VHH binders against N-glycosylase/DNA lyase OGG1 (OGG1). Designs and how they scored, part 30

Target 1, 365 residues: N-glycosylase/DNA lyase OGG1 (OGG1), of Arabidopsis thaliana (Mouse-ear cress) (q9fny7)
Amino acid sequence: MKRPRPTSQPSISSTVKPPLSPPVTPILKQKLHRTGTPKWFPLKLTHTELTLPLTFPTGQTFRWKKTGAIQYSGTIGPHLVSLRQRPGDDAVSYCVHCSTSPKSAELALLDFLNAEISLAELWSDFSKKDPRFGELARHLRGARVLRQDPLECLIQFLCSSNNNIARITKMVDFVSSLGLHLGDIDGFEFHQFPSLDRLSRVSEEEFRKAGFGYRAKYITGTVNALQAKPGGGNEWLLSLRKVELQEAVAALCTLPGVGPKVAACIALFSLDQHSAIPVDTHVWQIATNYLLPDLAGAKLTPKLHGRVAEAFVSKYGEYAGWAQTLLFIAELPAQKTLLQSFSQPINKLDESAEVNETSCDTLKP
Short names: E, the ipSAE of ESMFold2; O, the ipSAE of OpenDDE; V2, 0.75 times the mean of E and O plus 0.25 times the DockQ between their complexes.

## First folded at step 15 (VHH; framework vhh_7ubx_2)

Design k1 (from u6 with F103W; at its last look DockQ between E and O 0.61; V2 from the best seeds 0.73)
Fold by ESMFold2, look of step 15:
Parts: sequence; structure tokens; C-alpha cells
Structure k1 (fold): chain B 365 residues (1-365), chain A 122 residues (1-122)
Amino acid sequence: as target 1 above (365 residues)
Amino acid sequence: QVQLVESGGGLVQPGGSLRLSCAASGFTFSSYEMTWVRQAPGKGPEWIATIGTAGDTMYDDSVKGRFTISRDNAKNTLYLQMTSLKPEDTALYYCARQGQSEWGDYEPFDYRGPGTQVTVSS
């Protein structure tokens, strides 16, 4: 007989209903506390260490929203927080709308901001290595690289490939809505990012119907690959913080939809790989402007892709990704317009005191 | 040579409707995600809607429920059906091809048309 034998269902061989569903693993006695009228506390970060418009709406995250003229809000794990920078305040302030505890929220926020890394020290080092960087950085202070949860960062950047910010944001909002709702601020809903398990329950078809296009297959494929990792997908991603950059990138590139640029984004923004350079055609243009001027006008190729990353690391060292991030921010439309206004020649006499001093020097009988 | 040409714009009163077309040539139209973008005077470009290769769509919240993006792959044409138009919809509307760079480019509009003007006023 060539006919395969019928496969019996395992459920049929187990004829009794188990008296116990697999117990939901308890959330470790952590409960969420929502605050009513929020109270604002200072962070120990001045505006030169953190400037919100140079950190959040700059393409490293798509989960933070401008929720007021001087305010940005987002979630970090179970914590919903807002940050603000009042005119005249040196320090950034924060408030907690939802958290497991106020102290846990503060610690998570400082970790998320990479608060133990001094931007002043990095900028000083970069400026010694490249005085052109120093001139640029004088006008753009507080552009921090965030330390995001690796799964959250990975899914955001799977949405980002060959995509525009507005559409990426809507895709990321859809994914975020799969998680626990934490609150509403300024008309925006905020959610804890969904777990890997929650993501695994969304089919490719559901993502396609939500408008993800071909990225739907990459997201579901990557979620499946992560669930198959020994010790768990989140743990596997976290382990990449402790390996060399080349190994981390190679590991990430085994995931569906993750090429070298997306891998470098995840490495830089979530895996403490401070020398990672997310190279695409925009970063190529930056590189030919600042590092490889003899290649200006050439098309980015796989050979040149590796040279761009090497050029940034050779120039700026261990934290080259932070230097690249500032150069990228400088090319955003809002900052580019501002910086062009500072490129006017200093020969314009804007200070009458300078004119008066010149006049005094020429007065002799 | 990739070419995109929009048409169908014009002057319309609030509450009115228009249908924009974008004729595509020089590439395999059915293989690309296609996007409508608008730009009002003195403002930056604003993403409106994208349609994928399988017909899946995504819209900015400001137009969802009023605008419908569609494509006819046999005619190499992208459409935007606009209804319930508001003065705030006044802008130059252009279609753009979403690039498919191996680098996964940020903001990947590799080609766009010259646009068609839509003016909503009494």
C-alpha cells in the first residue's frame, strides 16, 4: 500500500480534559500603578546632555510622541513616562503616568537614555579627532543614542526598511496596540510593547491586512525564529550585547528581513554596540561629505558599504555610532536649515562694541 | 527611464470630490509599493497613503475614511479617490515609487512625479 497511514490526533489519545490549563506564568508580583495628576521631577541631565527634539523624532525610535509644545511621551517596559524641557530650565524633567513603582520607572528611564554615558566627554573626544565635528556639535547638543529593548528595536526596524517615517510610525503603532494599554496622553494611546509570545499570535495575513506589505512575512518569520532560539528569543537578543559587533551583526542577519543596515540599527540602538554604523544611501552621502570626499557622487556598492563603516570607526573610534548619529541629525530638514544660518561669514558686524573698539584704535592726533 | 505623471487636480468646493491619476512607465509597476504625498505651500511633504503590491493599503489618519488609494496594474496607473474635501486638503499632490534598495533605505522615494494641484475653496 502506498497510502500513508492516517495520523491520529494527540488530543484523541489523551481522552480526559486536563483539569489544569498550563498555568499562566505569574507576573512576578509586579502590578501597575497609575497616577492621576502627574508630578514632575528633575533628571540629572542638563539640556547639553539631553535635548528632546534631537533625540526622539530623529529615526532611532518610532514609539515616542510629541505630547505638548515642550513634551515627549513614551513607554519603557511597563512604564509610561513624559519628559519635558521648559525654556530656562537647565535640567530635563520627567513624570510617571504608569509604572510598577516610581523608583523602577526612574531607573528604567535612566537606563533607556544611556544616562551614564557623558555626551560632553564623547563630543570632546570627537572634536579632538575632527575639528569639523566640533564646529557642528557646538550648535547641536544633547543628541543622545537611546538604549532600547532589543525585541522592541528589532520589530521597529523591520518596519523601517525602504519605508518613510509616517508609515513606519503607523506600522509601529499597530504593533504597539497588541500590548497592554498603559494610558492616553494628548490624544495618543500608549501601550507596553507586546511580548514575543503575543507577537507570535499574529498571522502574516493579519499584518498584510494592516498594511505591512512584504514586511509582514519578515516580522512573522523573525518572531518564529526568535521563539526557536535556545533559552528564548529575548535572552538570545540580550546576549548580543556581550559579543563583538561583527558577531552581533552576523547573528542578527540570520533573522528574516534583517540586512546589514537593519542589523546595525538594532546593534547601535539596543545592543550597546556603540561603533555600529547603519549604512544606507543617506549615510553614504553623509560619509562622502565628511569622511570620503574623493568618493562623492559614486554609487554605494557592497564594497563601499563596508568602507563607510570602517571610515567612521577609524575616525571616531569606539563610539563612532554616536558621532554618526549627530551627523545624521544635522542633515534632517529642521536642523539643516538652522545650521545653514550659522554658516554666514563672521565678517558681518553684528556687534556695535566691536565697531566702537575699532574706531578707538584708529583715533590718534 | 522611470516616469510618473499625475493628473486630475483642480479647483473644488469644500465637500466635493476629485479623482487623481498617476501614469507610470519605465519600470515593472506591479512590483513596487506606490505612495501619494502632498505638499501645501510653505509646509513640508506629507505622506497620505501607500498601496502595496498585493493591494494592501495604509492611510494617514487625516484622510482615512475620505480618501481611497488604488492601483490598476494592467494600466500601470495609481489612483487617489478623494471625497469630503476640506480647505486643509489644498496642496500639490504627487505620486512616488517606494524604492527597493538592498540597503533598506530610510525615506526611500526614489522617483516622484511633478504633481497635480488640488485647491479646495469656496
Scores: ipSAE 0.706, ipTM 0.894, lowest interface PAE 1.3, mean pLDDT 84
Fold by OpenDDE, look of step 15:
Structure k1 (fold): chain B 365 residues (1-365), chain A 122 residues (1-122)
Amino acid sequence: as target 1 above (365 residues)
Amino acid sequence: QVQLVESGGGLVQPGGSLRLSCAASGFTFSSYEMTWVRQAPGKGPEWIATIGTAGDTMYDDSVKGRFTISRDNAKNTLYLQMTSLKPEDTALYYCARQGQSEWGDYEPFDYRGPGTQVTVSS
């Protein structure tokens, strides 16, 4: 009597439907308000705390444009703003051209300017530590370090590698044009900086076609690396504001095309790393002339970059990057010409115009 | 030793054309970005064009559509074809090699030639 084989009940594989991807929260198209006639508001920064020509066209950013005699315009996130200094006014004024709200634009502008950091206090401290700094600071007041968006800053400095300012600006303008148009001022187009996702859609070939050269691969490589970061690339960059300088620099140097100098720039200008010292050829000359004379005639190396950075921090302290920024600005051609004009002794007009008293010999009648 | 030698400059009438050449030696020319810079009297150096190692090009807006930068890697020669020349194009034109050091941001050129004079005058 063959025992009937028990019919194996087909295990109903309950296909657990993969959990419905959470509804893509509609990116609330933040209604950007374009203001008609620009209204100017005072910024609570004096001329000693902010000088626009010593802040914006100094190699910290390439996205701000001179849109007037002493007027600069640029974007901070979704906000298009202009800053102006009038001759004789101690105060900087600003206007909002496009924003989600005027108050949001003001807060973003103050954050961007590091407005909580007093230049008066810093310059006082630096001048005590370095009399040469004190002399320069008398003529170069209001040179601020900007607090930029880390992604914007990173892409700008990838463009800056072995490059001239005019070409850097063109590269940065191309990148900026990929973002949302916010408005036009004085013949310049202004855009919100493109998102990491928007940047990821641009091929290396497209960047090469735009004239980026070898930098194209670094931009695409860095964008890809940032997209691969757990928790997001923007979040990863912002997290570097909370770590020590060495850790921030080391983390940044893992990105394609980011070396120690580029990392130091990003750290100083976007990651609250106030002791970061970007050592370029100018800063190297300053260091060898005034801080490390034993290195005169040497070539800058990564090891010597560290020594120079340490020397600046040793001399100026926690905010040594701010001191370095002023010293760098003083080496710019436009500023050198100005500073030389102050050092030339007023040649005493030789008062020796000998009044040759030509004796009018009165011809006697 | 790295050497750059510009040639082809001269006097030309407005609307005329010139072709500048830069002979490179003492380095692997094909491995470097190359740039033309000009300097007018009383002005600073002005970037006008760069060509990458892959032949990608970028121009200043002042010369865009009129000037063409090119390279012949087999001849170790950089060229600048200039057309529709204007009096404002009068300058000393330099061929410059882009440095490979990350340490130079504002003056990215580690070598330049002595320059060739271009004068545009009626």
Scores: ipSAE 0.829, ipTM 0.928, lowest interface PAE 0.6, mean pLDDT 89
ESMFold2 (binder alone), look of step 15: mean pLDDT 80; pTM 0.796

Design k2 (from u6 with Y106F; at its last look DockQ between E and O 0.59; V2 from the best seeds 0.75)
Fold by OpenDDE, look of step 15:
Structure k2 (fold): chain B 365 residues (1-365), chain A 122 residues (1-122)
Amino acid sequence: as target 1 above (365 residues)
Amino acid sequence: QVQLVESGGGLVQPGGSLRLSCAASGFTFSSYEMTWVRQAPGKGPEWIATIGTAGDTMYDDSVKGRFTISRDNAKNTLYLQMTSLKPEDTALYYCARQGQSEFGDFEPFDYRGPGTQVTVSS
């Protein structure tokens, strides 16, 4: 009696329906309010705490434009703002051109300016530590370190590598144009900086066509690396505000095209790393002239970059990056001309123009 | 030794054309970005055009549509074709090599030539 083979019941492969991708939360189209006539409000920063020409066109950012005699305009996230200083006014004023809210724009502006950090206190301390700093500080008041968005800052400094300001600006303008248009001021177009996702959609070839050269691969490579970060690239960058400087620099240097100098710039200008010292050719000269004279005639190397940074921190302390920023600004051509004008002794006009009284001989009639 | 030697400058009338050349030697020309810079009397150096190693180009807006930067890697030569010249284009024109230092910032040129004078006058 052949035992009937048990009919293997077909295992109903329960096709576990892949979990429905969470509904893409509709990107709340943040209603951007365009203000009609710009209203100006006082910023609670004196001229000694903020000087616009010593803050914006000094190589910290390439996204702010001079839109007036002493007026600069730029974007902070979704906010388009202008800052101005009137001659004789001790106060900086700001206006909001486009924003999600005026209050949000004000808070973002104060954060961007590091407004909680007192230049008066820092400069008093630095001047005690370095009399040369004190002398420069008398003429270069209000040079402030900006607190930029880390992604914006990173992309700007990738563009800055072995580059001139005009070309850097043009590259940064191209990148900016990929973002949401916020408004036009004095013939300049202003955009919200593009998201990491928007940047990821630009090919290396498109950046090359835009004239980025070898930097195209670094931008695309860095964007890809940031997208691969667990928890998100923006979040990863922001997390570097909470770590020690060495860790922040090491982390940044893992990104394509980021060396020690570029990392130090990003750390100082976006990651609350106030002791970060970006050592370029100018800072190297300052260091060899005043801090490390034993290195005179040497070539800057990664090892010597570290030694210079340590020397600045040893001299100026926790906020040494702020001191370095002023010293760097003092080396800029526009500022050198100004500073030289103060060092020239007023040549006393020798009033010894002897009025040779040529005797008008009275022709007698 | 790295050398850059500009040529092709001269006197030209407004609306005229010139072609500048820069002969490069002493380095692997094809491996470097190259730039034209000009300096007018009493002004600082002005960037006008750069060409990458892949032949990608970027121009200052003052010369865009009028000037063309190009390179011949086989001849180790950089060119600047200038058209529709204006009096404002009067300057000493320099050929410059882009540096490759990681510490290079706002002065990216490690070598430049002596320059060639371009004068645009009626």
Scores: ipSAE 0.880, ipTM 0.955, lowest interface PAE 0.5, mean pLDDT 90
Fold by ESMFold2, look of step 15:
Structure k2 (fold): chain B 365 residues (1-365), chain A 122 residues (1-122)
Amino acid sequence: as target 1 above (365 residues)
Amino acid sequence: QVQLVESGGGLVQPGGSLRLSCAASGFTFSSYEMTWVRQAPGKGPEWIATIGTAGDTMYDDSVKGRFTISRDNAKNTLYLQMTSLKPEDTALYYCARQGQSEFGDFEPFDYRGPGTQVTVSS
């Protein structure tokens, strides 16, 4: 079934809010420049501020690929960028393969990485509040929270409900393929994320045939809801960076397929809501073990979701979402088996009876 | 209680074929997305394919075109038809139920079977 294209929205003459960060420029408005030979520049972030394997393949984005032993690549708006992390080098390096300009790509990259936020300062504060965090952080330094485009983040996390990383990645690859192809690196194709208008041309049936299951209806419904927003759906999403967390979550939950957990993911990873806690049954187990022991053995309910989030904020403060992100990363299989060889993890969520040994090619200083 | 039991594994030569089955009980099978996962010795779990409640499918690139996931909701059975088998396909294969949490769980490790061994060797 083919869906008609929505009609034009009424113009808003002078009431459009200015964007909080550099907006992603539509492909048709700017020229793209592809570099012939990659040139690598130091990024002003050391390994303690950014560790690539603790940041990119950990479930906050599904659009970055490991494109070499020490290299990850992805897109930020119209910019195709690689990052690499040599064990002997003090700083992470980057190169720009495609961009509107080298200066715009660098600024977009630093913004995407939340580079103005000091991880060292946050880790120090969290460690004072929780000695368990301090012990864990010795092995997981540089686990950074990204600042993604809100539409891109929203669509990725609509794919995430009751789903595994590998399948989510395939679904997000399909969505990415709807956008402008920017280049190939290490056998991977990279695309600028499709516009809201481009997404509106894909029917629920097309998404279902591509393997999205019930999530197809949520994507098409959310795209339609965003296109109906006065002033535009992208601008509506960006406006949520300036409201209080509870208001942002409530607004996001009006969208098809967005419950409190997905809303918290979008808030944390794209809306500057640093205290947002994406609560699911994994986070529930962490919380009942260490923050809310009186609730151990109880089943997570929608009523208890808010209590879990409040417990994290009470413990870690206004950047509780960054602390929770590290604790979540520590429970991923790759990190969990490594941490077991050094110390006990905060919550033992190994689903296998077999010790899940990790063959890690991670480069470390 | 929820049970998943795989069968159909065995020793097969390269280029051969094998059909795995997963018998499901203790839940409404037709209401759940179902997944095949494999684990080779010394490696972590590897997602292979998922089939949705309406029969829509998605595959890892390493098996696309060689493996076919299917389900029979009347018999509560998940299948994996494997062809053009390679030594790299040697692994313990198990089926898994994708969870249906109201909270949209990330990495929904709900239930999985004990697995069936597939060995591709001369």
Scores: ipSAE 0.711, ipTM 0.896, lowest interface PAE 1.3, mean pLDDT 84
ESMFold2 (binder alone), look of step 15: mean pLDDT 80; pTM 0.796

Design k3 (from u6 with F103W Y106F; at its last look DockQ between E and O 0.58; V2 from the best seeds 0.73)
Fold by OpenDDE, look of step 15:
Formats: sequence, C-alpha cells, structure tokens
Structure k3 (fold): chain B 365 residues (1-365), chain A 122 residues (1-122)
Amino acid sequence: as target 1 above (365 residues)
Amino acid sequence: QVQLVESGGGLVQPGGSLRLSCAASGFTFSSYEMTWVRQAPGKGPEWIATIGTAGDTMYDDSVKGRFTISRDNAKNTLYLQMTSLKPEDTALYYCARQGQSEWGDFEPFDYRGPGTQVTVSS
C-alpha cells in the first residue's frame, strides 16, 4: 500500500511590495521675494571691522562682483545682497535684492561675514606678537575671513588650481549660471549656487567645452564623491566644521583635485578652521623672509608646507589663518603700491627755488 | 631648459590681422595648458586666452570672437590668430606655460617668453 506523497502546498511567496518610497516632499518652491527699490540698512560692522576692497577681491571668493565704486554684490544661498561703504561713513550698509525673507538674508550675511569675530581683538593680539603685522594692520584694516558655503568654496578652489583670477572668475561664473537666477545688478547676472544634484547633471565633456581643461574631471569626480557620502555630500562637508584641522584637511584631500593648499583654503574660508594656512608662493615667501629664514632658497615641499603652517600657528595662535590672510593681502600688487606710498619719505620739496629776481631794467625812454 | 619664443608681432592698422606664434622647447608641450597674456604700457598683465591639453579654449571677453588660440603639438607651437585689431590691443604679447604645482600659485605661469610687440595704429 503505497502511502500517498503529501502534496507540498505551494508556499505563497508573499511578494512584500517594496515600501512605497516616501513621497518626495515637494521641494517647497520657496517664494523668492524680489525687492523693487533697494532699501539700505546699516550693518553693525565699522570700517575697522570690514573693508570691502580688502575682503572680497582678495582671492577668498570669485562670486562677488564690484557693482559700484565701493559696492560689492553677491549671493548667499537664496539671498542676493549688496554691501557698500560710502566715503566718510564709518559703517557698512547692505541691501537685499532677492530673498526668502529680509531677516533670513541679514542673518545669512552676518554668518557669511564671520561677524561674531572681532578684528579689533585679533589685530591687537597679532600686533603684540608681531610688530610687522602691527605696521601693516594700520594701513590694511577691515580684511575679514569669510565663512562661505563649503560646496561653493570647494568648487571655487578646484577652479583656482594653477589658474589666473580672470579665468577662475569665468569658470566660477559658468558654474554659478547653472543655478537659479536671482537678479541682475550693474550688468552682472547673479545666481544661487547650484545644488550638488544640479552639478551632478553636468558631464565632464560639458565642463571641457566650457574651457575647464583638466579641472573638468576633478569637478565631476568631486561631485560624484560627495554624492556617494553617507548622509549626503553637503552634510559631510558641514561635518568638517566640527573636527580638528588635520582631520578636515585629510578628509578634503581624498577628493579629486584637492591638494594641501586647496584643502587649507576650503578649511579656512568655509569650515571654521581658523588656524588653516594655505601656503602658496606668496605665503612661502613671507614665511622664508620673516618666520623661517633658514628655508631661504629652498623649494616648497609637502614637509615644508607643514613647517610653514606650524610656524604661523606658533606665531599668531588659533586664528593664524586670519593673520596669514592679511599678510597675503599686503603682498597683492594693488596693496603693495598703496603701502609703498606710505613708506616713501615725503621728499621735502626743496624750497630752494631761488627767486631769481630778474631785474626788469626799465629802459628809459 | 624650458624655452618659449614668441614671434609674429608688428605694426598693423586698425581692423587688420596678425598671427602670433610661440615656439616651445625643453618640455613635453602636449602635456601643458598654454596661455597668451598681454601687457599694455602702464598696465598689468592681462590674460587673453588659454588652450588646454585636449584643445579646449577659453577667452577673455575683450578678445572673444576676434582672437583664436590654437596649438600644434607636433610642432611644439602655440598660435594666436588676431583679427579686427583695435588700438586697445596694442601690447607686448607673451606666451606662457601653465604651471602644474600642487601648491596653487596665484600666478599660474611657471614660464613665459620674452614677448612680441603688437602695435595697432593708423
């Protein structure tokens, strides 16, 4: 009697429907308010705390434009703002051209300017530590270190590698143009800096066609690397504000095209790393002339880069990057000409114009 | 030794054309970005055009549509074709090699030639 084989009940594979991807929260199209006539408000920074020509056109950023005699305009996130200094006014004024709210724009501007950091206190300390700094500081007051968005800063300094300011500016303008248009001021177009997602949609070939050369692959590679970061690329960059300088620099140097100098720039200008020292040829010359004379005639190496950075930190302390920034600005051609004008002794006009009294011999009739 | 030697400069009337050449030697020319810079009397150096290793180009707005940068890697030669020349284009024109320093120089050029004079005058 052959026992009937038990009919294997077909295991109903409950196709667990993959969990419905959470509804893409509609990116609330933040209604950008364009202000008609620009209203100017005082910024609570004196001329000693902020000088626009010593802050914006100094190689920290390439996105701010000179839109007047002493006026600079730029974007901070979704905010389009202008800053101006009038002759005779001790205060900087600002206006908001486009924003989510005027108050949000003001807070973003103060954050961007590192407004909580007193230049007066820093300069007093640096001048005690270095009399040469004190002399320069008398003529170069108000040079601030900016607190930029880390992604914006990173892309700018990838463009800056072995490049001239005019070409860097064009590259940065191209990148900026990929973002949301915020307004036009004095013939310049201003955009919100593009998101990491928007940047990821630009091919290496498109950057090459735009004239980026070898930097095209570094931009696309870095964008891809940031997108691959657990928790997001922007969040990863922002997390570097909370770590030690060496860790921040090491992390940044893992990105394509980011070397120690570029990493130091990003750290100083966007990641609250106030002791970061970006050592370029000018900073190297400053170091060899004034801090490390034993290195005179040497070539800059990775090891010597570290020694230079350490020398600045040893001299100036926790905010050595701010001191370095002023010293660098003092080496710029425009500032050298100004500083030389102060060091030239007023040649005493030799008053020895002998009044040759040419005797008008009155010919007698 | 790295050498850059510019040629082709001269006197030209407004609206005229010139072709500058830069002969490169002492390095692998094809591996470098190359740039033309000019300096007018009493002015600082002005960047005007760069060509990448892949032949990608970028121009200053002052010369865009009038000047063309090109390279012949087989001849180790950089060119600048200039058209519709203006008096404002009067300058000493330099051929410059883009540096490859990891340390990011504010001046991106590690070598330049002695320059060739271009004068645009009626």
Scores: ipSAE 0.857, ipTM 0.945, lowest interface PAE 0.6, mean pLDDT 89
Fold by ESMFold2, look of step 15:
Structure k3 (fold): chain B 365 residues (1-365), chain A 122 residues (1-122)
Amino acid sequence: as target 1 above (365 residues)
Amino acid sequence: QVQLVESGGGLVQPGGSLRLSCAASGFTFSSYEMTWVRQAPGKGPEWIATIGTAGDTMYDDSVKGRFTISRDNAKNTLYLQMTSLKPEDTALYYCARQGQSEWGDFEPFDYRGPGTQVTVSS
């Protein structure tokens, strides 16, 4: 039932310490500005650096919604933004519906997209390291790894264990509704993700009544553990961006409900740990298909678990988590159908493209 | 041997009702979250509802208020009571066991039945 946890952790007990510096007013205390008629601006990312249907409805975030034909909307901190990618356009466009300022929203968006990391350079590097990569990823140009807020990422992936995208999305929608409402787009409500303090006010029973099942205890337990961290739970999570991967994973695994797979998701999608490999049974199948064919048909064990992560890092290097994410997207049911249909007439391909714009476990509205 | 066998499907007029059953065997039924999924021709699987081990439920918005998921652990049976049926509810309905992998698998339907057809047409 419960995911495995590390036993016997190093002491990370907090102690009372003198303040090292005066308090600084956080940027989140700035006023929010809403626009009634948002303007669209181009991003400095071509379609090969960012393809929205290959980035957002793929299980790395559950807080972004399809709000039009090749248009996705979501929040980044206090900023509510939309991205769109019209046919024939050279670059993705964005607009800001709510923000502390237009400059801060643009900077937050580029940071969230990991925009300074070139997919073209990664593709070139992966292809040198694996001659098959071009064939494996031919239709996955622009499948980008996001850089999410660590608390937001952590709570989303606590919901994800042994769960499907549609149900995870409803759980994450409930959690999101606890935060500040930022606006409505295409019938969807958008909220700033709730603070740790706000999350602490929701009981296990309230989460169970909302349909979270056994995951309710993980969420409340993790929120409590984070509140006990020295300097605050958000700062503790952010500090993990500055440590080696193994230390970050070990620290995360002290939290209730966080096993090695969930820890690797958080590390990869929020902690700049670009070599993190979230290993579960599905990633095991990917690995035996592409990297470890001698082990095809074998059952995943704790010993083999470590070999999967090592195989990806040995093959793809520092950005192995980005390569694994591309392979994972290729194996999603909707993406598999789309990739197989590329051998069909063009009219059949546009039907497959519509399926691809829907998340893997949901139908178009 | 894990087995899931659905029954209760059929042809129904719009506004009608059906009760689907899923007989489970080969595992400790009460220890697993159980799910109804449907699949219409040419579309991917659509999650409908899940019932947890403590009886907590969650529904897709398209069926909430019209469908009721329930379980009888003494009879190892999962149910879906469907009312106010619409043509867009036409699909193959199958029950699925939510896997309990120690790895926390993504999309973990480890066993499902062959399904029962529901057709809503005048």
Scores: ipSAE 0.698, ipTM 0.892, lowest interface PAE 1.3, mean pLDDT 83
ESMFold2 (binder alone), look of step 15: mean pLDDT 80; pTM 0.795

